# Ledger of designs, part 35: miniprotein binders against b1l550

Target 1, 279 residues: b1l550
Amino acid sequence: MRLPEELLERARDIHSEAPSHRIKLDRVGSFGLKVPVEFKGFLLLAEADVWVSLPEGRRGVDLSRQVEAIYELSNPPKDPFSLCREAAISLLEKLNYADSSGVSIRFDAPLQDGESLKYYGVEISSIASDEIINKIRVEILGMTACPCTAELIRAYKSSEIAATHTQRSLGILEVSTKAEHPDPDKLASIIERAMSSPLRTYTKRPDEGGLVIRSLSNARLAEDVVREMIHLFLEEFGHLPEDTHILAAVRSMESVHMHDIYAERSFSLDEIRKEISSH

## First folded at step 3 (miniprotein)

Design Z1
Fold by ESMFold2-Fast, scan of step 3:
Structure Z1 (fold): chain B 279 residues (1-279), chain A 94 residues (1-94)
Amino acid sequence: as target 1 above (279 residues)
Amino acid sequence: SEAEELYKKAIEYFLKGFEHYLKNEFDKAIEYFTKAAELLEKLLELEPDNELYWELLILTYYFLGIAYALLGDYENAKKYWEKAAELARKYSKE
């Protein structure tokens, strides 16, 4: 696929001019492009950002060549991981003044939930230079039950039977690696297993009672969820290169507080293994 | 020639479609991309091996697919992306 020459010609000379100041820019590109992808048998409309580095002696980036790079690789629609990596490489081939390139692709991934289908957020990136770094971020909603609320109810009522309000919580796993992108369904599974219970897209009243009961039996602080996510991540993905970097985080919403509760930990595989083994 | 005039008209329609696409005016984008595709299909009947016609038609079908998807019409989106892929396979055989 080629863009018409009429779109390309006008900007070419301007981009090659000297800039107002000789300053390098890290990321210059086209953001918010709509791109079809095929993910696990689903044809999805994704949103893509494409960029390159801009040297200190050049005024601008050829944005039309960036758009051309991603669109030629999107026809026919392909898996977003291959698209991300191939487009990042293609950008460096097409824009020879750049030292690095990157592509980020965002979409909502379908996940089977009993008889219904739910969605979770996925963002993948590939950044190319003398090496390729692959990043993936998965965000999924789940349920948490506050142990402190349960304790306050017990203390107030002098009862051994605790009722607590379940909270909606967003679990986050982000992985940066020189290996291939981890499977987002497995990352989503880790997040859901670390929560008090998963959140269904559609729940009937009897099923809602079941989720509350499970959440109460598995009451966890945001801090507990992050630690469990890290533990489960190491069980599933401990084989990744030692310099793989992970961010695990939870944001608890709709709590008794006026503001959200947030807990996170970032680490390399090398770092966390040493920390765990020292105890 | 007649073919040169039709090709210039196809480019004009494609560019108008793309202008509307960038403004999030997807109904008008589809209107103009459809007009471009019709002209390019006629041009390919006249000159089946013309690289310019194949390349622009593939691109036009691809953007038709995106515009339909952005309107929530995934059935037409899939149809046009399949057309683009079929042409790309046929073009690569030459």
Scores: ipSAE 0.012, ipTM 0.395, lowest interface PAE 9.0, mean pLDDT 79
Fold by OpenDDE base, second read of step 4:
Structure Z1 (fold): chain B 279 residues (1-279), chain A 94 residues (1-94)
Amino acid sequence: as target 1 above (279 residues)
Amino acid sequence: SEAEELYKKAIEYFLKGFEHYLKNEFDKAIEYFTKAAELLEKLLELEPDNELYWELLILTYYFLGIAYALLGDYENAKKYWEKAAELARKYSKE
């Protein structure tokens, strides 16, 4: 046996040794790999995480095989959706001791806004086992204004100019489904539309204006934004499988407070449909 | 022979690189793999038909690619994998 072959065998033997503690690990892999992807005609350098499960009787995973799996599929560059799915499957094939695998790809996606390019954060993932689950997370930074505050201030000061409190807000949609990855542009659009939606003014009492003005500095309608995101999502993606899981969230970055305001709803399509039908 | 000594040294460098690779010390691994590759390239200039030199060089390029990839340096990873592939194709045709 040639020396290099012997070394490779030895390396394999080390990874295949019984661990000191026989405990299964859910994810073992390489994180922060750089891989090229083609997204909507753009060649992007993305960050990728690749992992597999490790059975209780095996000391370690072959990291080289993991890296090889994603690289082989990344040349030539392809769309990140296919890359995730194919790589996840390939990992299971190459590492036959694993019962599950996963791939995540992160990048900033270009979004055309008129004559300017905007970007939103995207993480595309696929997890393979007995089935394949596709996951996509979209994050968009936007500004939200509290119309309630503006109306109250206007009413209280009898000013023609309504002062509005604007905050930076991060909108988040995360979808996990057995179907194909949802279109990230559509998800981004939902978030943007939700943030720009007219907010309902619930407080119409002038006598409470002073107290409300003081208290409303915190009363951002993050809740309304989340609800609107869910509503818009159902309209656009209601055709997805009922077991599709969704996370809709808004994080408002407060300059005034030491803590951020956060609102979220996690649900399956089945659950939310039942909830809506009960009202 | 001088060639034998160089080959022995290349093996030593490769082994050291591989040791670091196994410890997830990829920067050090790259250093030693690079040294091994350089020697093997010289050896192939002297003996272009030496199968042992080809095999080890292909392997060295391959592991260089892996190590760079694990560091997030895709450009170099691609470079060395392409080198490995090219050499492998050349070897298979002979």
Scores: ipSAE 0.016, ipTM 0.265, lowest interface PAE 8.1, mean pLDDT 80

Design Z2
Fold by ESMFold2-Fast, scan of step 3:
Structure Z2 (fold): chain B 279 residues (1-279), chain A 94 residues (1-94)
Amino acid sequence: as target 1 above (279 residues)
Amino acid sequence: SEAEELYLKAVEYFYKGLEHYHKNEFDKAIEYFTKAAELLEKLLELEPDNELYWFLLIITYYLLGWAYAELGDYENAKKYWLKAAELARKYSKE
């Protein structure tokens, strides 16, 4: 009995037909797949996208083979970095008409905060062609405070100003490299150290005043936080290949106005080293 | 969601069945493939257009048929091969 192979051959016949228009598509695939992963001892349910490029002369892709590729590699659950890289390679091997393949995996990573766990966002991807490019994006919440507000409080001793002008901020580090994915816990640590004060999950009412005071004593603009993130990143990950690309960004959520402050810098390691060395 | 949890459990059972199948432990393969099929059948009733559910179910039925055949149980082998064929006709011709 060859029923599954016959079904696959039938699908391939249809997908191998000429399309309505001879246009190449960059990404065609299965998005929003649920996959189990093991991350640093935790079993997590992650969300995955898998895709390949589609040449101008081919009508469609083999979606079922894309799903098979990632699920074959997901049992037993393994670390999301190996899963990402291995699935991207497997997609190109299984779908030889494709010029490139990609896999993205998203999950909320646990991070110890006193006796509690908090979570930060992680998205990783591997894009395979004649080489493999690995990307990781980490997002974590913290607190920021304007230096002008800190100075005003020192002058007037006003806790009311402190309560009004401390802001939630989202710190973002994204790294694209030919090397292995950087450790997301180290990226999260860089973001938190660059912030005025990290957002804690274990706070009592006395700790709320302490958080505000710490934010003010380390008062930083969003621009200051981005520069500090870049400095700390270079200390930790300066060993990565020179063509490694980094995005460092902060979104400061302005509580008084209906707008956010956003600061970012995108750079390669080669670019930033030359810039820093010039002064 | 409940459907997402059931699907992951079906996938887990499927791969356990596949592991036993490759080891020629066909009785255990049948146990796990049957559990996977039951969950996938329920999921497919809830989401009939979900390609993950019907494709995996077709493969699961096919492997159940082969596992039964390896044990000499041709009556059950035929049953599952027919289920696979019927499901394939429903989804591959539309």
Scores: ipSAE 0.000, ipTM 0.134, lowest interface PAE 18.5, mean pLDDT 77

Design Z3
Fold by ESMFold2-Fast, scan of step 3:
Structure Z3 (fold): chain B 279 residues (1-279), chain A 94 residues (1-94)
Amino acid sequence: as target 1 above (279 residues)
Amino acid sequence: SEAEELYKKAFEYFEKGIEHYYKNEFDKAIEYFTKAAELLEKLLELEPDNELYWELLIYTYYILGLAYFELGDYENALKYWIKAAELARKYSKE
């Protein structure tokens, strides 16, 4: 059952009561809301979470005000970055007992691939308190090839068979910053350029085996891809505030093995700049 | 007393809507939620300060939007989410 009638009648009184234990909660809210957003000319279905901190002396949060905060700002549909930031601020304004608020919005972003579209994953958030922290995570699939596999192909000239041992890899870039959200298309581009080969819609055609072979000629370890993503990120986004935090990661998904290969590095711009300058 | 009976009928429709919604019977869910909303709108006209009525109506509009969205009826989904937000704004002054 969703909601008992008696609970609905007393919701306001219950929420303002003292809790059984005086413990602060970090995130309380509505998760999995479906909201329309406008992204670069596309009307997309996004999934949103909205939350606030709950002080130790209050039992619950106001559901109506949380609903108002995001849906009021989502009509007409607007870009998800503005929606995220404005809703987080609105939550703090409407719920005076909270000392922080947050909004996360997830959607699949279209990316032009010749005459068709492919999609990559985007999750953005804004967390509001004394300041606003904006976070974006981009995930996109590409193709990778191990240098060991590339050597085997060269040694045995079994290029057509061994080319089937190229692996799909998920590239991940996550940025947390006081500045505006980075452009997700630029983050996706960085990931694709760092990989052995981008994944394209026409790759499955029989006459395009050369593209797979080319990726094997530019074989990279997951570790190589992460390092290249960081290098390319610094070229494009090195102007962000020095306390900007980045996570760069690659997950290589093997069809033959029962485990994935994973490589990551998290860092602040200040940290990585000092590290690079010391060698 | 008459308002209490109308409210019980509205909640009954709301519960039937929820039952159908969880069964992925969105067409039936919409029928019942629409009936619930109509009764709650009448009740709210009679007693505009009744928190039970406007809270349940906000939620009913919200779930109506979700049901329409599941059917791919994006226009009606937005319509009901807007109604929910406007009603929440009206009644959620600090």
Scores: ipSAE 0.000, ipTM 0.170, lowest interface PAE 18.4, mean pLDDT 77

Design a7Lp
Fold by ESMFold2-Fast, scan of step 3:
Formats: structure tokens, sequence, C-alpha cells
Structure a7Lp (fold): chain B 279 residues (1-279), chain A 105 residues (1-105)
């Protein structure tokens, strides 16, 4: 049973009332919304969060206006970058008491892998105020091989290709910029190229052996992978504004340990260029 | 691109990697004879370029093998790139030893 409209019109406007404490809130919104998006020819089910700032004198946010903003723009499904940016702008327009708005969209992106597909994680956001800041985070699994153990085994057995442990490693690139979102496929490619080898959805026995040998011939520490990711990022995206912020990270699921190894570096383009130039 | 195009491009990278490896050996030897550290710095840049080309060659070979996993020429190029990758790793170690000799670490 739905209540009659005339009864609803008589109810107090709780959201417009004074709060118990005059404290500004940075993010108030609808989180975990399911939205369809169109990504490079695929229709995907994405998860979206939408939020606005709430001033100290207002008790609550009109959450139905937030849902309206994103759903109006998501029918028919559109690319998640345009949806993210346009919804953030629409939120400020619809909720005039807010100083800032944001939209975040998460999905698994398909990537061609021979005759099959593999998937990598994508999270994008747009935060609108007097300017718009676009953020993207890409996560993809690859393989690393330990050069330290390889060197010890090489010394012991005098082999051309040293035996060593291999493991799955998660590569992470996160970019925050005033420019448009970088292409996530290019970010995923950077991560995979920095690894000892990429991972496959499936392999036959000969292909599996080849992948392992490739990894052994290109053994890399997590630290090596992070540095290579930064180098490759600068080659591809060095044209972005100097205040662009990047996080490059690797989490290596070490096959010889009960724990993971983690390496990261966060930087602005201005900061990293000065650092590289000093060497 | 076609499998033939991928393999031709991969072969061109293999040829370039071999030339870079040869130049690295020559520069390292000359640096040790002349006590010139700048030649080692040049050799280090060539090693970095060879590593980039190795990765590009493997990407092209992977694309060829995706089309035909049993392709004989693609498998031969894959083995050749693996051999060159090990050679470049050995050259990196020789370069590190050359820096040590010239700096007295």
Amino acid sequence: as target 1 above (279 residues)
Amino acid sequence: GSVEEYLKEAQEFVDRIEELARRVRELTEKALKTNDKSLLDEAQQLIRRAEELINKAWELIDKALEANPDHPEARELWEEVARLAEEVKRLQKELERAYERLTGE
C-alpha cells in the first residue's frame, strides 16, 4: 500500500530542518546503486555511488533527487566516463544547497585474451565543485618471478635459465586529473607490460610452459614492477597536467611465503619529473 | 594485422635487439679500456631499449600464437626472444661489474 499524495504533502520536510548539531558533512549519498553501462561494445552491470556535500544548517539530503540524476542519464546505457561526469554535474544542478558532488562507478572490464576474454577491475569517479576532478583506478593480475632465488639457483646449477618461484601479482594504477579519464585499456596494458608475464584465462600444456619460461627469463621484484609501471606511464601519459596525481602499486602473492609483498609510490607529475631530472 | 605482419615486425625487433646487445658489449669493453664511465651510461640506455623491444617482440609473438598456437615460425621467434632476454640479463650483470671496477665500490 502506497500512501495518498495529499497525506504526504502534510508531512514535515525533515531534510530541510535544522540538525541536532551544526556540522558540515563532506559526503552524503546513495551507495551501491546497480546501473547498466555501455563499455567498448559490451553491456555491463556496474555499481555506482553518488554523493553531495551537506551544509551545517541542513538536516538531510534529498536522496530521491540523487537516484533521479544518475538513472535519467543511464537510460539508455551510456559509457561510464560520460555517465560519471554528467551525473556529478547534474547532482549540483538538482541539489542547489550542495557545494560539491561526486559519482563513482565500478565494473569489471573485458579484455580480449586470444579466443576468450579476461577481466580487469575499473573504478572511475568524477568530483564536481568549481572544477571537475576525474579519477580512475585499474587493477589487473599478472605473473612475477623472483630474481634473487633465480641468482642463487643459477650459481648452484650453472643453468642458462635459473629456476625460481613464480606468483600471481596484482598491479594497480590510479590517476587523478583535471583532464579526461585516461583509457583504462592503456593503463591495463602498462601494468601487464611491467610484469614478468601476463596471465591467461586458459592455457594448454605447451602454452603454460611457455608462459612460465617467459616469466623466468624476465624475473622482476615487486619494486622493479612499480618502477617500470611509472616509466611506462610517463611515456604514455606524460602529457597530462602537471598536478595530475598517480599511485602505482604491486601486491605480490608470494608462493614461498605465508604473506604478500607490497610496493607502491604515489606522486604528482611535477614531483616525479623533478626527481628523475636530479638523477 | 595478419599473423605474417606480426611475425615480420617481431623479427625486426629481434634483429634490433641483437644489434643493441652487440653495441652494449663493445661499449662496455671500450669503457674498461679507456676508463670512460660515460660509455657505461650509454650502454645502460641501450640495455633499457633492448628490454623494451624484447617485451614488444613477445607481444607480437603472442598475437601470432593466439591465431595459431602451433605456428612453427612463431615458436622459433619466441625461443629466440627468450635467448636474447637471457643475453641482455648477462650484459646487465657485466655492466654492473664494469661500473664497480671504474668506481672502486
Scores: ipSAE 0.000, ipTM 0.287, lowest interface PAE 16.3, mean pLDDT 84

Design b10p
Fold by ESMFold2-Fast, scan of step 3:
Structure b10p (fold): chain B 279 residues (1-279), chain A 111 residues (1-111)
Amino acid sequence: as target 1 above (279 residues)
Amino acid sequence: SYTEKVEEVLERARKIMEEALELIERAIEEKDETEARRAVELFTEALRKVSEAISQADDLETKEEAVEVLIEIARQLAEIARKLSELGFTDLAREAEKAAEFAREIARQAN
């Protein structure tokens, strides 16, 4: 129902009132908004969170202005990176009591896979204050094969391609930078190249056999995959500012165990260069 | 860049839809996944143009006309997704379904 505007004019402005306790809040906003985006020629329905900081002297945030900020910029649909940055800036302009704002957008990104498509997870954020910090997280499934069991079976049966157990592994790259968001397709490519083999949406029997043989011939520990991801990241994105922060991780869903194996490393570009240069 | 009138944007969207409908009908008959993908891409372009027209419309009548076009795009894409799924083009069918969902969401936001 739409209320008469004269009734709304007589209501107290509760949000501008003093709070019961003078405590600053870091993030207050609208979470789980459905927002259209255009990504590499695809129209996708993404999920967005928008927020601002709330000063200790103000009771509440004007939530309708937050929704207006992102929806004004989302129609017509645009690329999620521009939308993220522009909406974060717009939030600070519309809500002048805030000293910081943020926008996070999540979607499943299509990736060409022969004549088919597969999907990987993307979450991007822009946080605006006296500067803008851009964050991106990419998650994609791949295959790993155990080199320890492979070597044991190879010794037993003397084969160039050893039998071993294979499993699905989730690769993760997360980047926080003052520069533009890295291309998520390139991040996904880095993860897949670090794995024993990529996964496919659709395979015919000969192609499936080839994928398994590739994985067996390129057996890697979760620790190997993380190190390779970092190496490939530095080759592709070593030009980013030195204070760029990266998280590289792998979760291996071990087929011979009831539990998963996990390996990760977080670092800044400046930190990792010094570490590598000392060797 | 010249500012395009909302009515002209809607006319362009309708022409793109007409081309997309002819392409998808042929692609389904010939079981051509490549041509079917091209047709879905054209529906997506028409959808983008109509969304742009809605954001630029300053009168209720033009906005209502644009919303009706979005609803028609959603209906066509849902029917196409069903037919593509029956042909075994399951990934493309999912893309068409997602585009239909997107069209419905834009129509909801205009309301």
Scores: ipSAE 0.000, ipTM 0.136, lowest interface PAE 21.9, mean pLDDT 81

Design t1m
Fold by ESMFold2-Fast, scan of step 3:
Structure t1m (fold): chain B 279 residues (1-279), chain A 94 residues (1-94)
Amino acid sequence: as target 1 above (279 residues)
Amino acid sequence: GEIRVTVEFEKDGKTYEFEYRFTSPEELEKALKEIEEVIERSGADRVRITVEASSEEEARRLADKLRELAERLGYDEIEVRREGNRFTVEAERE
């Protein structure tokens, strides 16, 4: 039996009502969804956020359609990049009132480390409107060694081998582009190569000495690491569109201080090339 | 009288909430199907559904239907609580 027209007209659809205040919202959606993804032969459990813009004249979002958009595309599990892009497009198709949509997917990516695995953080997103912008952020730990203390000890002792303190440092590369997401393994590689040395999941004591000596012979300030990351990024990904935006950053967890050292640089490819070629 | 149904589900420490309001039994049947779909797609391990109606009798009937819905979706532990004209159905699975 169909509802009488008078009752249907009086029925409240809270989400489609006018809000108390006519203010646009940039992101409204379902956050913290668990979705399986297939990444380089691994079946991983990722965490996803899906959202849309909400116009000033609409009170709420249809959340069931948001969940439908990503879950329809996640079975069977597929690569997180395709899932991210396709779900963002699907959200706009399903929610006609939205001007833009977005999907973010986060997971820990496995990386071969000798006979073991280590993990680095990956967060990707796709934001759809009249165009699609793809964003990826990679975070991986490495080791840095202080060149200032090394120089003081070397000068004082006239030693053949530098001595200094070492610390864990978090390297960060974030890329926003109209092109496909960059390969996160290549971004992780760039970060590790910019560091004094990579960290290992397992190291025997004889090998620990080698890793420490390697770090000491390649002592770098956080500022040095950021500059090297940018240099290596341009070698690998300089072919991306000129309006690609990059963030390169390092957070050094100083072993001799209660505080961290942080260095970063944000730039577009067009901007950095002009800067480098200015002389 | 107006009937209000609030659906809360929890997945990995995050809580999501939806509210439905309606005045007729026909609207209720449509809302129950939507609620079932939302809960099923959420994959939530814990769901809390609260119903308020103008009378205890009406709220109790709705709470019974919601209990049956939770059972159909595979929830093992279901508890129903009453506070006047408000019934809360709490369902979880491990």
Scores: ipSAE 0.000, ipTM 0.084, lowest interface PAE 24.6, mean pLDDT 78

Design t1n
Fold by ESMFold2-Fast, scan of step 3:
Structure t1n (fold): chain B 279 residues (1-279), chain A 94 residues (1-94)
Amino acid sequence: as target 1 above (279 residues)
Amino acid sequence: GEIRVTVEFEKDGKRYRFEYRFTSPEELEKALKEIEEVIRRSGADRVRITVEASSEEEAERLADELRELAERLGYDEIEVTREGNRFTVEAERE
């Protein structure tokens, strides 16, 4: 609604008032914003969160300035990495009482899979203060299979009855770095290479049999997959700053069990290199 | 109709899961021999076998045969549970 300028100016002063309790807040902002982004030739509708820190002596945040920061930069649509970083910087410029700002952008990334497309989850963040920290999380579904002796596998292959020894697993790589965001397609590729077999969007019955047989020939526990993901990550991204922090994880899903199998490792590049070199 | 048998066991801290699908009595006889051999070779202390069939009668019959198979393999504690057309045979050694 329309308000006189004098009334609007007094309303703005309320945010500058002292709060009831002098407590700092880490994240105050606008969450669940819909923003268009351009990703590798695709126009996607992404979901964004924007926030700033609020000092102990200030009652509230200027929410309209936060929305302005991201929407000014989202028209025309641009790549989500540039949008994320530029919006975080813009928030600090527009809201000078904040000592830090952040932006997170989430979307499903398309990946070519034969004649069709499949999708994997991407969440990127930029947190600005005296430095900029860039985070990226990639989640992609694949297949895993528990190890089995060659003799058992051979016996199953000779059977008229199809033996399946596979389950769906969610692979996760999360990277936090002072460098620019790693390429999510490369992170997704690392996860898929670490697993027994990737999942397909479209598969005919003969191809499904092939995936099962392939998974049995390349059998890996969730623990094996996490270790392989770390190994492959170091080969591809070992050049990142030593204080880069990584989370590698696998969640194995099974409809006949009440619980999932989960394996993870978090580490810095400096930490993992010293661990590997200690033998 | 189609019958699905899932065999799960643990050995040396590693978990194994096998799934069998078949539609005929001849395939069933072959499956039971194969399942028995796999479990015997595994040396597993605990085994869980789940049966699903299009008819309750078929699933119940197969579950009973699998219970007898677990007895022949020397499992001391055998429990059979039912949920509709799904039967689970859980077997454990002392």
Scores: ipSAE 0.000, ipTM 0.121, lowest interface PAE 18.6, mean pLDDT 76

## First folded at step 6 (miniprotein)

Design AA11
Fold by ESMFold2-Fast, scan of step 6:
Structure AA11 (fold): chain B 279 residues (1-279), chain A 94 residues (1-94)
Amino acid sequence: as target 1 above (279 residues)
Amino acid sequence: GEIRVTVEFEKDGKVYIFEYEFTSPEELEKALEIIERAIRESGADRVRITVEASSEEEAERLADELRELAERLGYDEIEVTREGNRFTVEAERE
């Protein structure tokens, strides 16, 4: 193949070269970028991934344009939801060969806990194509207590007060919607309320006793926690579009076993409402 | 307005992609003459040209010019897809 030199001079972009194989790629981009964000009055250092789709005839993406897109929008720091959505749109506009783009932002969100702070995990994303889909995942630790052992002890002692083993459990709520991202503090609250008891950043001995007693009085299986999370989610966020998809899950780090217990349910709002109404 | 052109050639199982940006229609017209020469010299079996023009009217005019170019180069199968100010011309020899 021969091309005129004047044509090649204007076209010198190595990413536009032919690939070794004509295979499209779904996600190509810059992962693990550090970006400052403003979240509910806090300035946080978040971690971001940015990507676009790559057509089968193009060797690579312009990574510098991806980094520019998010950094231009992050100075001054703004809320991570606006940053996520605006960066995804900007990527698609700047990289005209792509038919989709996405941005994911992860951070530990502060939550007031008495006179101290505790933290829960947040990951948000926006995926842009002919429409925008917004996702949010919230993870927070809490306590659960085994009801099976509690019943055995109560039967033996003829007591109304349950006694059993307790364990840490990770609650997870993930929401995918065409509407704006749900408030992560509300999602974290739903998870904590579904647990036997929340965890504390710092607890004095007397408060530790109270936390344990609360957990023992509210013994729940991982399956119970997932069902309660779904119930509470529907009360708070039942107004979201019917095609909104939710994942509710719990991973219980069982103190008397070498393994964890896991329970989950994924559903759309339309599906779960029909299921509840038919039963 | 700015005009963006993406040219894709396929020859001997290899694909070559070039991207150009022009600030005037006159520059694009000269570039099309160079592109024609390049396609002819390469003997490409398939060519795909995507243009993002400054207006829908300009896109229609340029799409017609590129269709005529593909016909002059001897391509048998020519397809034009248009969406607003963006269009793609795909041409291949049977």
Scores: ipSAE 0.000, ipTM 0.262, lowest interface PAE 13.9, mean pLDDT 77

Design AA12
Fold by ESMFold2-Fast, scan of step 6:
Structure AA12 (fold): chain B 279 residues (1-279), chain A 94 residues (1-94)
Amino acid sequence: as target 1 above (279 residues)
Amino acid sequence: GEIRVTVEFEKDGKVYIFEYEFTSPELLEEALRWIEELIRESGADRVRITVEASSEEEAERLADELRELAERLGYDEIEVTREGNRFTVEAERE
């Protein structure tokens, strides 16, 4: 097809022109794209961002090439991890002036919970250059209980201090690695196991009592939950490359306070192993 | 004045987009001939051509020319929308 090339030779190509200022841009692309994905047997409508780096001598990015990269790979719908990695690679192949490319995909992941479903948040990305870096962030709600309340109930058997001090807590695990994305269900499981108890989408009164009692029997501070998440993460994913970076965090919505409590720790696998082995 | 043309066509579920900018009427006339042959050879099922002209009068003239082009290429459903000096021609066949 020779006619389109001859046409381009005679017309201005705005995107390849010199910009008003010779400044490199780190991320230029299409944000907020709706893409269908298949996740563990569910068809979900996810939200995607796609971008590339833009060199100082080029005015703009070909947005149609970016949209082509992800939509071509999303039809038919496929798992979001393969889509993320393949689209990032495709962007560099289609836009050769770029030094790097990236794709992020966000969705709410369904999780079986007895007779019901609950949802947890997932955000994944792949950033491609001479290597590929995969990142995943999982957020899920659970329940925590004040250790002080548990101690008071243990010490004072008079029933007057029967009020349960429990609260919703958001657990967060974020992993950045040169290996493939970790399984989000396993990350969600780690978070839930570190909590005093999991939360359910719906609960009948007998089940509500059970969750409250379980929370009191397994009372934990936000700080305790973060440490337990790290411990469980190392048991499940300690085989990842030593330069893998992790963020573990908990945000507790205190039921007896007007403010939240927040605890976090970021680390590399190499860093945390040295810290633990020093004791 | 400056004239911007975007040609988008769909064939076998794939979308192709071509973007051009012209500073002379002679180049635009040549481009229209190339666009016609491109669409004809592609066998596209759907075509969308967006033009930003230098004036409302030029936009109206070019819209008419592109409608006639789509008719010559055998498209059954042709819609033209205009907003000042910008217009879009959309053409489809079964």
Scores: ipSAE 0.000, ipTM 0.158, lowest interface PAE 18.1, mean pLDDT 77

